# VH-VL binders against o82653r152to333, part 13

Target 1, 182 residues: o82653r152to333
Amino acid sequence: KSLNVGIIGPPNAGKSSLTNFMVGTKVAAASRKTNTTTHEVLGVLTKGDTQVCFFDTPGLMLKKSGYGYKDIKARVQNAWTSVDLFDVLIVMFDVHRHLMSPDSRVVRLIKYMGEEENPKQKRVLCMNKVDLVEKKKDLLKVAEEFQDLPAYERYFMISGLKGSGVKDLSQYLMDQAVKKPW
Short names: E, the ipSAE of ESMFold2; O, the ipSAE of OpenDDE; V2, 0.75 times the mean of E and O plus 0.25 times the DockQ between their complexes.

## First folded at step 4 (VH-VL)

Design a3 (framework fv_tafolecimab; at its last look DockQ between E and O 0.04; V2 from the best seeds 0.00; counts 0 for: pae E 14.0 > 2, placed apart)
Fold by OpenDDE, look of step 4:
Structure a3 (fold): chain C 182 residues (1-182), chain A 123 residues (1-123), chain B 106 residues (1-106)
Amino acid sequence: as target 1 above (182 residues)
Amino acid sequence: QLQLQESGPGLVKPSETLSLTCTVSGGSISSGDYYWSWIRQPPGKGLEWIGSIYYSGSTYYNPSLKSRVTISVDTSKNQFSLKLSSVTAADTAVYYCARETWYRSGDYPFDYWGQGTLVTVSS
Amino acid sequence: EIVLTQSPATLSLSPGERATLSCRASQSVRSYLAWYQQKPGQAPRLLIYDASNRATGIPARFSGSGSGTDFTLTISSLEPEDFAVYYCQQRDNYPTFGGGTKVEIK
């Protein structure tokens, strides 16, 4: 069984920390070409006969400086088009930062990705860095803020750094894997 | 059949903000194949591209208007909007919304247009 | 900014005649040039894209040619409905339009 997982989030979301925690083998500098874009492989989780591949999704927040008009448009298109190619999409953000100083871009991303279901893709919302939040009630507030987004099948509160909640996420991903060549 | 329709006030006072909305029907804004654009045409003059937006919210503006232009998208309503601040008589024009097609196999220019809406800047 | 210059500004012809419209770019736009037709009170309609490709539903009498900086739109035999303003547009950089050529009845 195999599963391709895309992780979307801002640079401070902790994507690398999570994948490092989940993945037994760090795949450094491996790029995989999808039909439209080259994605950085963050890691591969293998358990028994099941393989879960994690991909970064760079380019969703592209810097516009230094590129021509057409190139920028193309890159943005490619980045977002590739998002739909993953079996599971993890939308990840720093819940602590959100509580302290929310970024409207991040909120927009979360809402956008949660607005409508993709029949070919499962989406989950990961509130990361819960270890930095002292009061559980604050986490609940954030959860309530995003609870009515229909596209998210599951909500996870995790610490990619400390490992809290990561086991549940890992198990979920393994359960989503399907029989296909890998 | 894809249809675009502009809506908003036809009269704006100088120094105020021009606000228009384009409603898309017969197709989804939430497609990776398209950019959604605003173009204007002063009476008796040529066409000027104002800006474009991707469904993700990524925007591109005409450098000459960038400081005054804001384009936004509402995927839930299948609409995108234009705001032009600090308007003057020079901003009097027919404003069009249009679709710019951008397929994987190639990009295309503005292939679908709204009917346009006249906005007059006058005291 | 890429400037597109169209010539002539006005072209007076009779139905059945051949129309030749020119568009010149201030710098190369490669093949990323489009032509639009606009009738009074209407939005522009895409005629030609990528210099020489007819858009869907466009009659065969419309043809485009050129590359780099010099482009031509040709209407082989003018129909009554073809009398309008024609604009060229480049998308090699931020989109810009030409000043237009008015094709009017002689």
Scores: ipSAE 0.080, ipTM 0.687, lowest interface PAE 2.5, mean pLDDT 90
Fold by ESMFold2, look of step 4:
Formats: sequence, structure tokens, C-alpha cells
Structure a3 (fold): chain C 182 residues (1-182), chain A 123 residues (1-123), chain B 106 residues (1-106)
Amino acid sequence: as target 1 above (182 residues)
Amino acid sequence: QLQLQESGPGLVKPSETLSLTCTVSGGSISSGDYYWSWIRQPPGKGLEWIGSIYYSGSTYYNPSLKSRVTISVDTSKNQFSLKLSSVTAADTAVYYCARETWYRSGDYPFDYWGQGTLVTVSS
Amino acid sequence: EIVLTQSPATLSLSPGERATLSCRASQSVRSYLAWYQQKPGQAPRLLIYDASNRATGIPARFSGSGSGTDFTLTISSLEPEDFAVYYCQQRDNYPTFGGGTKVEIK
């Protein structure tokens, strides 16, 4: 059984910290990897006969609504074409930085991916670095900010550095690998 | 097309609250593509960013002003507002509202500005 | 806080001359630097974003360059309407502006 998981988000969202924590002491066999030419493999989680492969999609950007600009790179277009190939897509952002200095590019990415359901792909929103947030009510405020986004099947509040919430995310991914196709 | 217009009293007494409203026309404040900002310029001096608001109500403020600043949005009126409490003569400035836009290149410039309104703090 | 230092404070030139304005950041802002023009009694006007990209409707005589900490605005041949104050602004973190360069007629 296998599951291909794409992780998208800004460069400092903590994608590698999360995958390093999830992979931990587990051994990833090269013969069980699935590779594409457009994506970097972040890690492989293996449990029994089940494998979850994590992929990074660097350079993802969104077009601005209402106004056109000509600064489009070819590699950005290739990355968007490949995103629909993952079984599960994790949309990840640094919730601490969002509370301190909100970035409209990140907000647009979260909303774009969350607006329209995709029957071939499950999507989850991952609020990373919750361990840095002093006031817990601020986490609820951010969750409410993104609540009306039907494409996200589930929300995760995690710390990729400290491991908080990471076991729940790992179990969710393993469950999806077992239950495919859905 | 898009226009921003500041409104509010031009004279405020020391220790009172400065209150301004920016009315947006020719476009919607409820777009996820923009932040809405207040910037001020003391007479004969440079520009100082005060703070910005997203249509959902999320704010961020200049750390030097944070304790005195409240920015709010009313999407039903297509407006956003500034309150600056406990004003002194140092708060005398031209106050601008502006739209902060995200470019795919990674920059967040202020691409549309109101005409500005002078607010004088004087007894 | 990222401090932007503009030089010179004043640039006295004639129409037709080339103007070169400098903006130096206290730390790297990558390429997230914008330039604005402000005439007396008017709001600032966006000229350049992302260090080198002209905003819509800005004449080709305006160009920006640089990255990291050292940035330049160049006006290749000054027109009468170009005599104004110019500000740089960074957005690598919370927005801050430079102190301005006044381009005045000699």
C-alpha cells in the first residue's frame, strides 16, 4: 500500500522539520520510492507493508486576481501541473509568522487550495509552529479565518520541531494509505 | 477606477483620539488579494507606515505605535478606519490610506494611495 | 526594524540630465524594494517594485537595480515633471521607508 503526499507552502513553513520528525527512526527502502522529475523527495515513512512518500513542490506561486502581470516563470507552471498527481496534499504555513506579519501570498495559497474540492485528491491544512504562539485564542482566530474552505478535509495544529500533533497527522496519512481508493 | 478617500476631523486636541476613515470606491475591500494600510507623513518629513488590515479583520502594526493604534474594517460599507489614541503634537501629519498588493515577484508595494488628509494636534 | 538610508539628500540637476539615487538597507531585503515619487501636495506614486520592475504606466526612463542591501533608482533623462522627492521602501519585514532624495532643478 502506498500514498504520495505533496507538501506545499512558503520556504520557511517547516516542511523539512515536519518530515524529519515523521520519518524519525524508520528506514525508507529505495525500491519502494515513487519519484517524479518535478518534485524533490523529502522523506519516506514506512510501517509494515504501507509506505507514505513526502514530496516538496518548491517555487509554487499564484496569479493575482483582477490584475495581470507578466512576471511568470516556466518552472512555476510546471509545478502547478504536477500538484494534482498527489493522493494527499498538505498545505502548510507558519502560524506564528502569520500572526506576527501576515503574508497575503500565503493567505492566497491557502484560500486557492481550499476553495474548490478535488475528487481525486484529499487536502489538509497544516498550521505549523503552534508551540511558538503565546495566546491560544489566537490559534482559534486563525482557524476561524480559514474555516469556510470546503476542500480541506481536516485541519492539523502541529509543531514540526517539538512533535506536537504530528502523531495525529501521521496516523491520518497511514489511514488514507490503507483506505485507498476513496 | 479604484479610488481611496480619507475623511475625518482635521483638528484633534492633545490626549484625545485621532479617528479617520478611508472609503474605497471602484473596487472591493473584501478581496483576498490586498491589505489596506495607513501611512503618515509629518510636515516636511518622510513617510511612516502605521499599520495594515486584511478584510477578515487580521491586523499588523508598526511596533513603535502598536500600543496606541487600532485599525478596523467594515466590509459592508467598503471602508477601513484608523484610531490613534493619546495624541500629541508629534502626531501632526498628513495621513494617507493605501492599498498594499502582493506581486508574484514577492514584493508588497503600496500601489494606490488616497489624496491624504492633514490632521493637526493642537489645543 | 530595517533602516533604509537614501543618498544624496538633495540632487540638483537640469532637465535632460541623468539622475542616480541610492538606497542602502541595514540588512538584506533580498529584492523586496520599491521606489515612490512624491510631488508637493500629492500622495506618493509607485514607480518600481521588486527592485527593478516598473509599475503600470511608469515611463521607461525610470529603472531600478540592486539586490540585498544596495539599490539604485536611475532616471535616464530628466523631464520637467520628474523634479520631486523619491522614497525607497522595503517589505522583507514590516514596511519601512528611506528618508527621501529630493531631485530639484538646478
Scores: ipSAE 0.006, ipTM 0.488, lowest interface PAE 14.0, mean pLDDT 79
ESMFold2 (binder alone), look of step 4: mean pLDDT 92; pTM 0.944

Design a6 (framework fv_tafolecimab; at its last look DockQ between E and O 0.11; V2 from the best seeds 0.00; counts 0 for: pae E 7.9 > 2, placed apart)
Fold by ESMFold2, look of step 4:
Structure a6 (fold): chain C 182 residues (1-182), chain A 123 residues (1-123), chain B 106 residues (1-106)
Amino acid sequence: as target 1 above (182 residues)
Amino acid sequence: QLQLQESGPGLVKPSETLSLTCTVSGGSISSGDYYWSWIRQPPGKGLEWIGYIYYSGSTYYNPSLKSRVTISVDTSKNQFSLKLSSVTAADTAVYYCARETWYRSGDYPFDYWGQGTLVTVSS
Amino acid sequence: EIVLTQSPATLSLSPGERATLSCRASQSVRSYLAWYQQKPGQAPRLLIYDASNRATGIPARFSGSGSGTDFTLTISSLEPEDFAVYYCQQRDDYPTFGGGTKVEIK
């Protein structure tokens, strides 16, 4: 059984640190590299006959804010097309940075991905770097900010660096892999 | 905090290859969310973009320099490098490495720069 | 190649005066235009991105405007540290920079 997991989010959200913590080893650029160059294998988590493959994405942004630099626009559009191919999509952001200095592009990405359910793809919102948040009740305020987004099946509060909450995320992903035979 | 630092020889002979390395600290070069660029400035003159590299090794070069430029990345050392072949006196400049932001400071501005290193091409 | 023409080449002003710097593109760059400040011996410093947005830590006296081919950087009241060279940079296609406007003490 296999599960392909895409991780999207702003730069410095902690995508590789989370993956390294979950699998214990960062993999090099993958042998399954696509012609798009927009997807790199971050790691593989294996238990028994079940495998979860994590893929990095190129920091996708919504197209309504036009991107400059024609080659980048083409690569961004191609990456958006391929996002629907993942079984599970982790939308990740740095909750500490969000509390200190909200970025409207990040908020728009979170809301765009959370607005409408996709029956072929599960989506989760991952609030990373919770270990840096001094007032833990502020995490609940951020969860309330994004609570009316029906496409997200689960919300995770984690520290990819220190491992808080990571077992719950790993177990969720393993459960999804078991439920999806192909 | 993210810092970029250029290193390499300050003097290069004509027709030889200029080689510089940018070391990134306080952040990871291996993310696919960033482009890592080289920009140069001849003394007393304006700025010229040389090219960029992705974490994956994909590159794009200024068409006017494309035939002479190679940019490479070493993710294990958190570094990217510039090679400019067949240099002449016209290649004398301060060379900067810079990060190209995807979205926080706007689409594709150079938000972090190294301090620059002067490379002189002289016989 | 998209050519950016900055004017004037030199702007001689006193502290407290308003500086207005122009950048004209050879074709539309939409709003993909940034402004940088550079002092001697230093790397450029990002001031404005996407024509009108101030970068983090940039004082409110700096403002940018324009779209398409004509762009303006305004410094509402010059302070001593503002005497420097200013460059515009487009990123609609591969990056190109203007020739610079030097703002110097009269």
Scores: ipSAE 0.013, ipTM 0.515, lowest interface PAE 7.9, mean pLDDT 79
Fold by OpenDDE, look of step 4:
Structure a6 (fold): chain C 182 residues (1-182), chain A 123 residues (1-123), chain B 106 residues (1-106)
Amino acid sequence: as target 1 above (182 residues)
Amino acid sequence: QLQLQESGPGLVKPSETLSLTCTVSGGSISSGDYYWSWIRQPPGKGLEWIGYIYYSGSTYYNPSLKSRVTISVDTSKNQFSLKLSSVTAADTAVYYCARETWYRSGDYPFDYWGQGTLVTVSS
Amino acid sequence: EIVLTQSPATLSLSPGERATLSCRASQSVRSYLAWYQQKPGQAPRLLIYDASNRATGIPARFSGSGSGTDFTLTISSLEPEDFAVYYCQQRDDYPTFGGGTKVEIK
């Protein structure tokens, strides 16, 4: 069984920390070309006969300066179209930062990815860096803020750095894997 | 069948902001295959492209209007909107929303248009 | 900005006649040229894209040719419904339109 997982989130979301924690084998700077774009492989998780591949999602925030009209469209399309290629999409953000100083861009991203389901893709919301939050009540507040987004199949509260909640996420991903060649 | 429909006030005072909304039906705005544009046509004159928005919110504007134009998208309502600030008589025009297609196999020009809505700038 | 110049400004013809419309670009737009038809009170309708491809549902009497800077729209035999304004449009850079050619009844 195999699963392709895309991780989307701001630079401070802790994507690398999570993948490093989950993945037994660190894949050094490997790039994989998809149908539309090249994605960085963050890591591969293998358990038994199941393989989960994690991909970064760079280029969602594209600079518009310096490119022609057609090039701009092509780049935008490639970046976002590639997101749809993943079997599972993890939308990740720093929950501690959100509590301290929420970024409207991050909120918009979370809402955008959560407002409509993709029939070919499962989406989950990961509130990361819970280890930095002192009051559990504050985590619940954030969860409540995003609870009504229908596109998210599950919500995870995790610490990619400390490993809290990561086991549950890993198990979920393994359960989503389908029979296909590696 | 895809349909686009412009809506908004037909009269705007000078120096105010023109606001229009395009409602898309018969298809989803949330598609990677399409760009959603605004185009205007002054009475008796030619066509001027204003800008486009992608479903992700990415925008690109005509350089001549960039400083005054804001295009936004509301995927939940299947709508995208145009704001043009500091309007003058020169901004009097029929405003069209249109779809530009960009498939993997090739890109296409504006294949679907709204009926257009006249916006007059007058005191 | 790429400027498109259409000629003639007005073309007076009778039904059944051949119409030839010209569009010239200030610089090469390769094959990224489209033609639109616009009738009074209506939005433009796409006729031709990529210089020579007919859009879906467009009659065979409409044809486009050209590349680079010089393009032509031809209506082999004008029908009564073909009397309208025709615009060329390029998308090699941000979209710009020609000034239009009015095809009117003689």
Scores: ipSAE 0.251, ipTM 0.706, lowest interface PAE 1.4, mean pLDDT 90
ESMFold2 (binder alone), look of step 4: mean pLDDT 92; pTM 0.946

Design s1 (framework fv_pasotuxizumab; at its last look DockQ between E and O 0.07; V2 from the best seeds 0.00; counts 0 for: pae E 12.6 > 2, placed apart)
Fold by ESMFold2, look of step 4:
Structure s1 (fold): chain C 182 residues (1-182), chain A 123 residues (1-123), chain B 107 residues (1-107)
Amino acid sequence: as target 1 above (182 residues)
Amino acid sequence: QVQLVESGGGLVKPGESLRLSCAASGFTFSSYEMYWVRQAPGKGLEWVAIISSSGSDIYYSDIIKGRFTISRDNAKNSLYLQMNSLKAEDTAVYYCARGTEYFTVSDYYFDYWGQGTLVTVSS
Amino acid sequence: DIQMTQSPSSLSASVGDRVTITCKASQGISNDVAWYQQKPGQAPKSLIYAASSLQSDVPSRFSGSASGTDFTLTISSVQSEDFATYYCLQHDSYPWTFGGGTKLEIK
């Protein structure tokens, strides 16, 4: 069985650190051509006959710089053809940076991906770098900020650097690969 | 490994046209926004134009609107600037610069620059 | 259009001096400010993004800060390789605009 997982988020959100922790080894730089773009493979997790492939997702402009605001949904959909090809989409952000200096572009990405359910793609929201957050009440506040986003099946609070919560995410992904198709 | 190499600059007379090219290597060109920025001799930097990774979204600075056209060919890893109706004020070094990857929400703009190509507009 | 008023236009310093360069935006632009370094005959190099975050491999003697519409670049102890021209950029809204530049010269 095979599961293709896309990871979306700003640079420095910890995408590579998370995948390296889940698979235990770094993957040499590689690419797999899709219809219109090339995606780097971040890692491969194998358990038994089941394989989970992690892909980096190319950048997207969700702010008026680069796109006019009234056109942003249409242009995002046109540029995102490859995103719809993944079985599971991880939307990932640095929760510590969000608490200190929120970025409206990251908030808009989270909300855009979480607004509408997709029957052929499961989406999860990952709050990374929880090890840097001193008060856990602040993590609950951020979770509440994004709670009315029906496309996200699950929320994960993780540390890709220290491994906190990463086993739960890995198990979730393996479970999705076993249950496919859905 | 990331390289941006501009070409096509030179000496032209007012009212003439030039086409600049920027050859990209060392990265997935089709995933990035691309920019032109210029600098008149002894003067500061001036933003000229942006083109999205697919080429579907384009913006120009007000000073060149209607005279310059940005375009790209993702199969050839190349960025272009067609400059028409050139004026003496367009004399500058023109830099090709890389923007953000199209799906990443990022504050990294102009992380890599070419070495520039000089355009001189003189009678 | 948003005006970025950069000051001073030039500044002389010795190795070891503390240097501060300021850009003032004509309106609110949140933290959508970047700083660039340019040496003669070279293309600009990115130093600071998001008003205060250092680009990879930029020495910690560089720092950026924001207060309202005032943005500063500080070099805590100037080194010989720091003599260059520095530019701010706002990227809050089109057209994107650079400050006029600050030439940092050796005394």
Scores: ipSAE 0.000, ipTM 0.448, lowest interface PAE 12.6, mean pLDDT 77
Fold by OpenDDE, look of step 4:
Structure s1 (fold): chain C 182 residues (1-182), chain A 123 residues (1-123), chain B 107 residues (1-107)
Amino acid sequence: as target 1 above (182 residues)
Amino acid sequence: QVQLVESGGGLVKPGESLRLSCAASGFTFSSYEMYWVRQAPGKGLEWVAIISSSGSDIYYSDIIKGRFTISRDNAKNSLYLQMNSLKAEDTAVYYCARGTEYFTVSDYYFDYWGQGTLVTVSS
Amino acid sequence: DIQMTQSPSSLSASVGDRVTITCKASQGISNDVAWYQQKPGQAPKSLIYAASSLQSDVPSRFSGSASGTDFTLTISSVQSEDFATYYCLQHDSYPWTFGGGTKLEIK
């Protein structure tokens, strides 16, 4: 069984930390090129006969340098095409950052990706870095803020760094894996 | 063509309330984030509030938080700003402006503004 | 909060001059910076988005750039219709914040 997982979020979302925690084998410098985009392999999780591949999703969230295409239509099209390539899409953000100084881009991303369900892709929302939040009530506030987004099948509160909640996420992903031709 | 028309401004006393409206036309209103910006006489621009296309995401500046409420009616192509407990320092021209339809960090910009409506708070 | 320190507050120039306006962010941010032009008695007009992208129908003499925390609006050759007040905006993080403005006046 196999599953392709895309992770989308800002640089401070903790994508690498999560994948490092989940993945037994670190894949260094692996990229997959499509006709329109290059995806960085973040890691591969193997358990038994099931393999979960994690990919970064460039194009929707700019690097801090913020370089973009001049042709808006082309850029948007390419970005969405990339998103559709994954069986599961994890939308990830720093919940602590959100509580302190919310990034408008992140908020828009979460809302946008949660508006409509994709029949070919399952989406989950991961609130990361919960270990930095002292008050549980604050986490609940954030959860409430994003609770009514229909496109998200599951919501996870996790710490990619500390491992809190990651087991549940891992199990979920394994359960989504299907037999695919190799 | 895209058009935004603010209304509801006027002279009010401190502590009173006022409701501003912004009528949108020429585009799919329900697909865009909208925001309010104000400008005190002879002063600079100040961000007031933003509301997502569906109305589910709202953020305010600290100065007006708790007193003002941004809302929208997509069926009427209208944006609103309910202003309560008005203060003299709230005196300003209030502009409504259109955000973006599509989420991209690089493509996010504010491209259209209304002509503004003047709110004067004075005893 | 992210502050945008805009400089200069005022600038005198002649038609044909090259003019540069700068906004310095108080911390590192992405290119979520926009520039606006406002003439007396009028609403602001969008000039630049994403730090360096020109809005439609904006003359090519306007340009935006970013370097570190410095964001710059440049008018390569000032025209008579360019005398106005200019503002930068960061919308990287809430609260969104404008620069203090730069009034471009005729010398």
Scores: ipSAE 0.018, ipTM 0.627, lowest interface PAE 6.2, mean pLDDT 87
ESMFold2 (binder alone), look of step 4: mean pLDDT 90; pTM 0.918

## First folded at step 6 (VH-VL)

Design m10 (framework fv_tafolecimab)
Fold by ESMFold2-Fast, scan of step 6:
Structure m10 (fold): chain C 182 residues (1-182), chain A 123 residues (1-123), chain B 106 residues (1-106)
Amino acid sequence: as target 1 above (182 residues)
Amino acid sequence: QLQLQESGPGLVKPSETLSLTCTVSGGSISSGSYYWSWIRQPPGKGLEWIGSIYKSGSTYYNPSLKSRVTISVDTSKNQFSLKLSSVTAADTAVYYCARETWYRSGDYPFDYWGQGTLVTVSS
Amino acid sequence: EIVLTQSPATLSLSPGERATLSCRASQSVDSYLAWYQQKPGQAPRLLIYDASNRATGIPARFSGSGSGTDFTLTISSLEPEDFAVYYCQQRSNYPTFGGGTKVEIK
């Protein structure tokens, strides 16, 4: 069984810490190019007969002067031109930073990815760095802020650094894996 | 028809807290994915966004005002409110409540506004 | 914060003339720019969002254009009710407004 997972989010979202915690070790950095699109391998999780591959989408990085909704849309389309389509898309952001100083570019990314009624791939919203949040009820407020977005089938609250919530995310991903060559 | 109406004292003394309420009618704060916002306009000057709130209580504040601003929502009364602490004469303005709507283009303009209420800061 | 500079501050024209209003951003706002009309004693009214999309009920004589840092609002033929103050507003980050352009009767 295999699953290709794309992780989209700003540079400070904690993608590497999450991937390291799930897989235990890093895979040597590798880029796959098909039709001029590059996907960076973040890690591979293998358990029994199931393999989950995590890919960063560096073309979707948010920068202060460069990225708007139309840029995000174009970059998402370009990132998905690979022959290895993503089975699951994780939209990840730093929830502690969101509570302290919301970034409208991050909010726009979340809404853009969440607006589609029946996306061709499964999408989940991942609120990372919950270990930094002192008042847990604030996490519920953030989840409720984005709860009306039809494309996200699950919302995860995790700490990629400390491991909180990671087992639930990992189990969800394993459950999405289908029988196909590794 | 959606209507927004500001209410609160028209005169506030320096150093005190300015408190305003926006009452929403013809629509529900608890329905849909809208932000509800406060915007002010000093006499003869331009517009300044103060902050916005989502039905869950999540808030976004203008960084220049963040230390003095609190916005809250009461979905059972279909109202949201503004508190601005430590006011000075510079806070004299017409205060508007407004709805911020998201369009498929990704933009968030203010599509419905209250009529505005003048708040004067004077001793 | 992103600063929006509107020019001219005042535009004196006659009914039937074309009005062209400029808004310049201190950094790119992509297309996340709206235009509002405000008449004395009234709240602002949304005219244009996402730089070029007319809001519901806005007459076809109003059009917006531009992207990045340079934006224009055009009124193709001024009607008497169009003499007002116009504000641009960006939503690339926290909302900020321009200083306004007053369109007044010559």
Scores: ipSAE 0.466, ipTM 0.790, lowest interface PAE 2.8, mean pLDDT 84

Design m16 (framework fv_tafolecimab)
Fold by ESMFold2-Fast, scan of step 6:
Structure m16 (fold): chain C 182 residues (1-182), chain A 123 residues (1-123), chain B 106 residues (1-106)
Amino acid sequence: as target 1 above (182 residues)
Amino acid sequence: QLQLQESGPGLVKPSETLSLTCTVSGGSISSGKYYWSWIRQPPGKGLEWIGSIYYSGSTYYNPSLKSRVTISVDTSKNQFSLKLSSVTAADTAVYYCARETWYRSGDYPFDYWGQGTLVTVSS
Amino acid sequence: EIVLTQSPATLSLSPGERATLSCRASQSVSSYLAWYQQKPGQAPRLLIYDASERATGIPARFSGSGSGTDFTLTISSLEPEDFAVYYCQQRSNYPTFGGGTKVEIK
């Protein structure tokens, strides 16, 4: 069985560190083209007969002006409506950076991706770099800020670099692979 | 009808802490659609955003004011509050509370404002 | 920080005339720009958000346009109640406001 997982987030979110920790080492640069969009393979996690393949989604972030809400919506639709759409989308951000210096573009991404359920795709919100945050109550406040978004099935607090919380995320992904109708 | 009302002392001495409360009526603070904000306007000048809070207690502060600002929320009283420490004459302004509403376009403007309260910093 | 520059500082017009107000951003704010009207002694009132969307209850004579760094608020035919100060505000980053344009009776 195979589960295709897209990871979307700003460049500081730690996407590569997370995938490297889950799979042990990063794969050589590889890409897959769907329609006109190319996705970089970040890593593959294998357990038994099941593989979870992680893809980067670098073109979907509000990094630069010109990425309006409508542009992002159209880009998400174009990228994820192909026959090879992702089974799970991980929306990831640096929670330590959020607590110190919140970025409106990141908040907008989280809310946009979280506001409406997609029955064909599971979405989870990953608060990464919790190893940099001293007070657990600050993590809970951020989780509560985004807890009412109906599209996120799960909220994860993780350190992709140190490994905390990663086991729970990995187990969730494997469970999704098992439950997926094939 | 949604209404926001500022309250607190209109006179604060230099070096002390300015403390204001916004009472929200006709709507709930405990909604994921909204952030609740403080904005000020010195006499004869333009508008300056101070900070915003989500009902969970998550805060966003203007970097130029961050070291002096604390915003808190009390969902049981449907209120949120501003504390600005170490005030000087430059902090004399009309202080507004406002609601910041998420729209489907991805914008979140300040769509409802309190009437404002003048705070004078003077000895 | 994103700086918004409004021009002109003062616009002197008569009722019935068209008003055109400019707001320029120091870097692109996409479409995340709002316009507010403020009358003396009153709180600002939201007119336009997402560059061109009219807020609830705002008359059709108010229109917004632009994207990126160059934005315009147009009042097609000034009514007496439209003489006020107008502020633009961006939400691409932490909120910042322009310095305002005062629309006054000629």
Scores: ipSAE 0.299, ipTM 0.750, lowest interface PAE 4.4, mean pLDDT 84

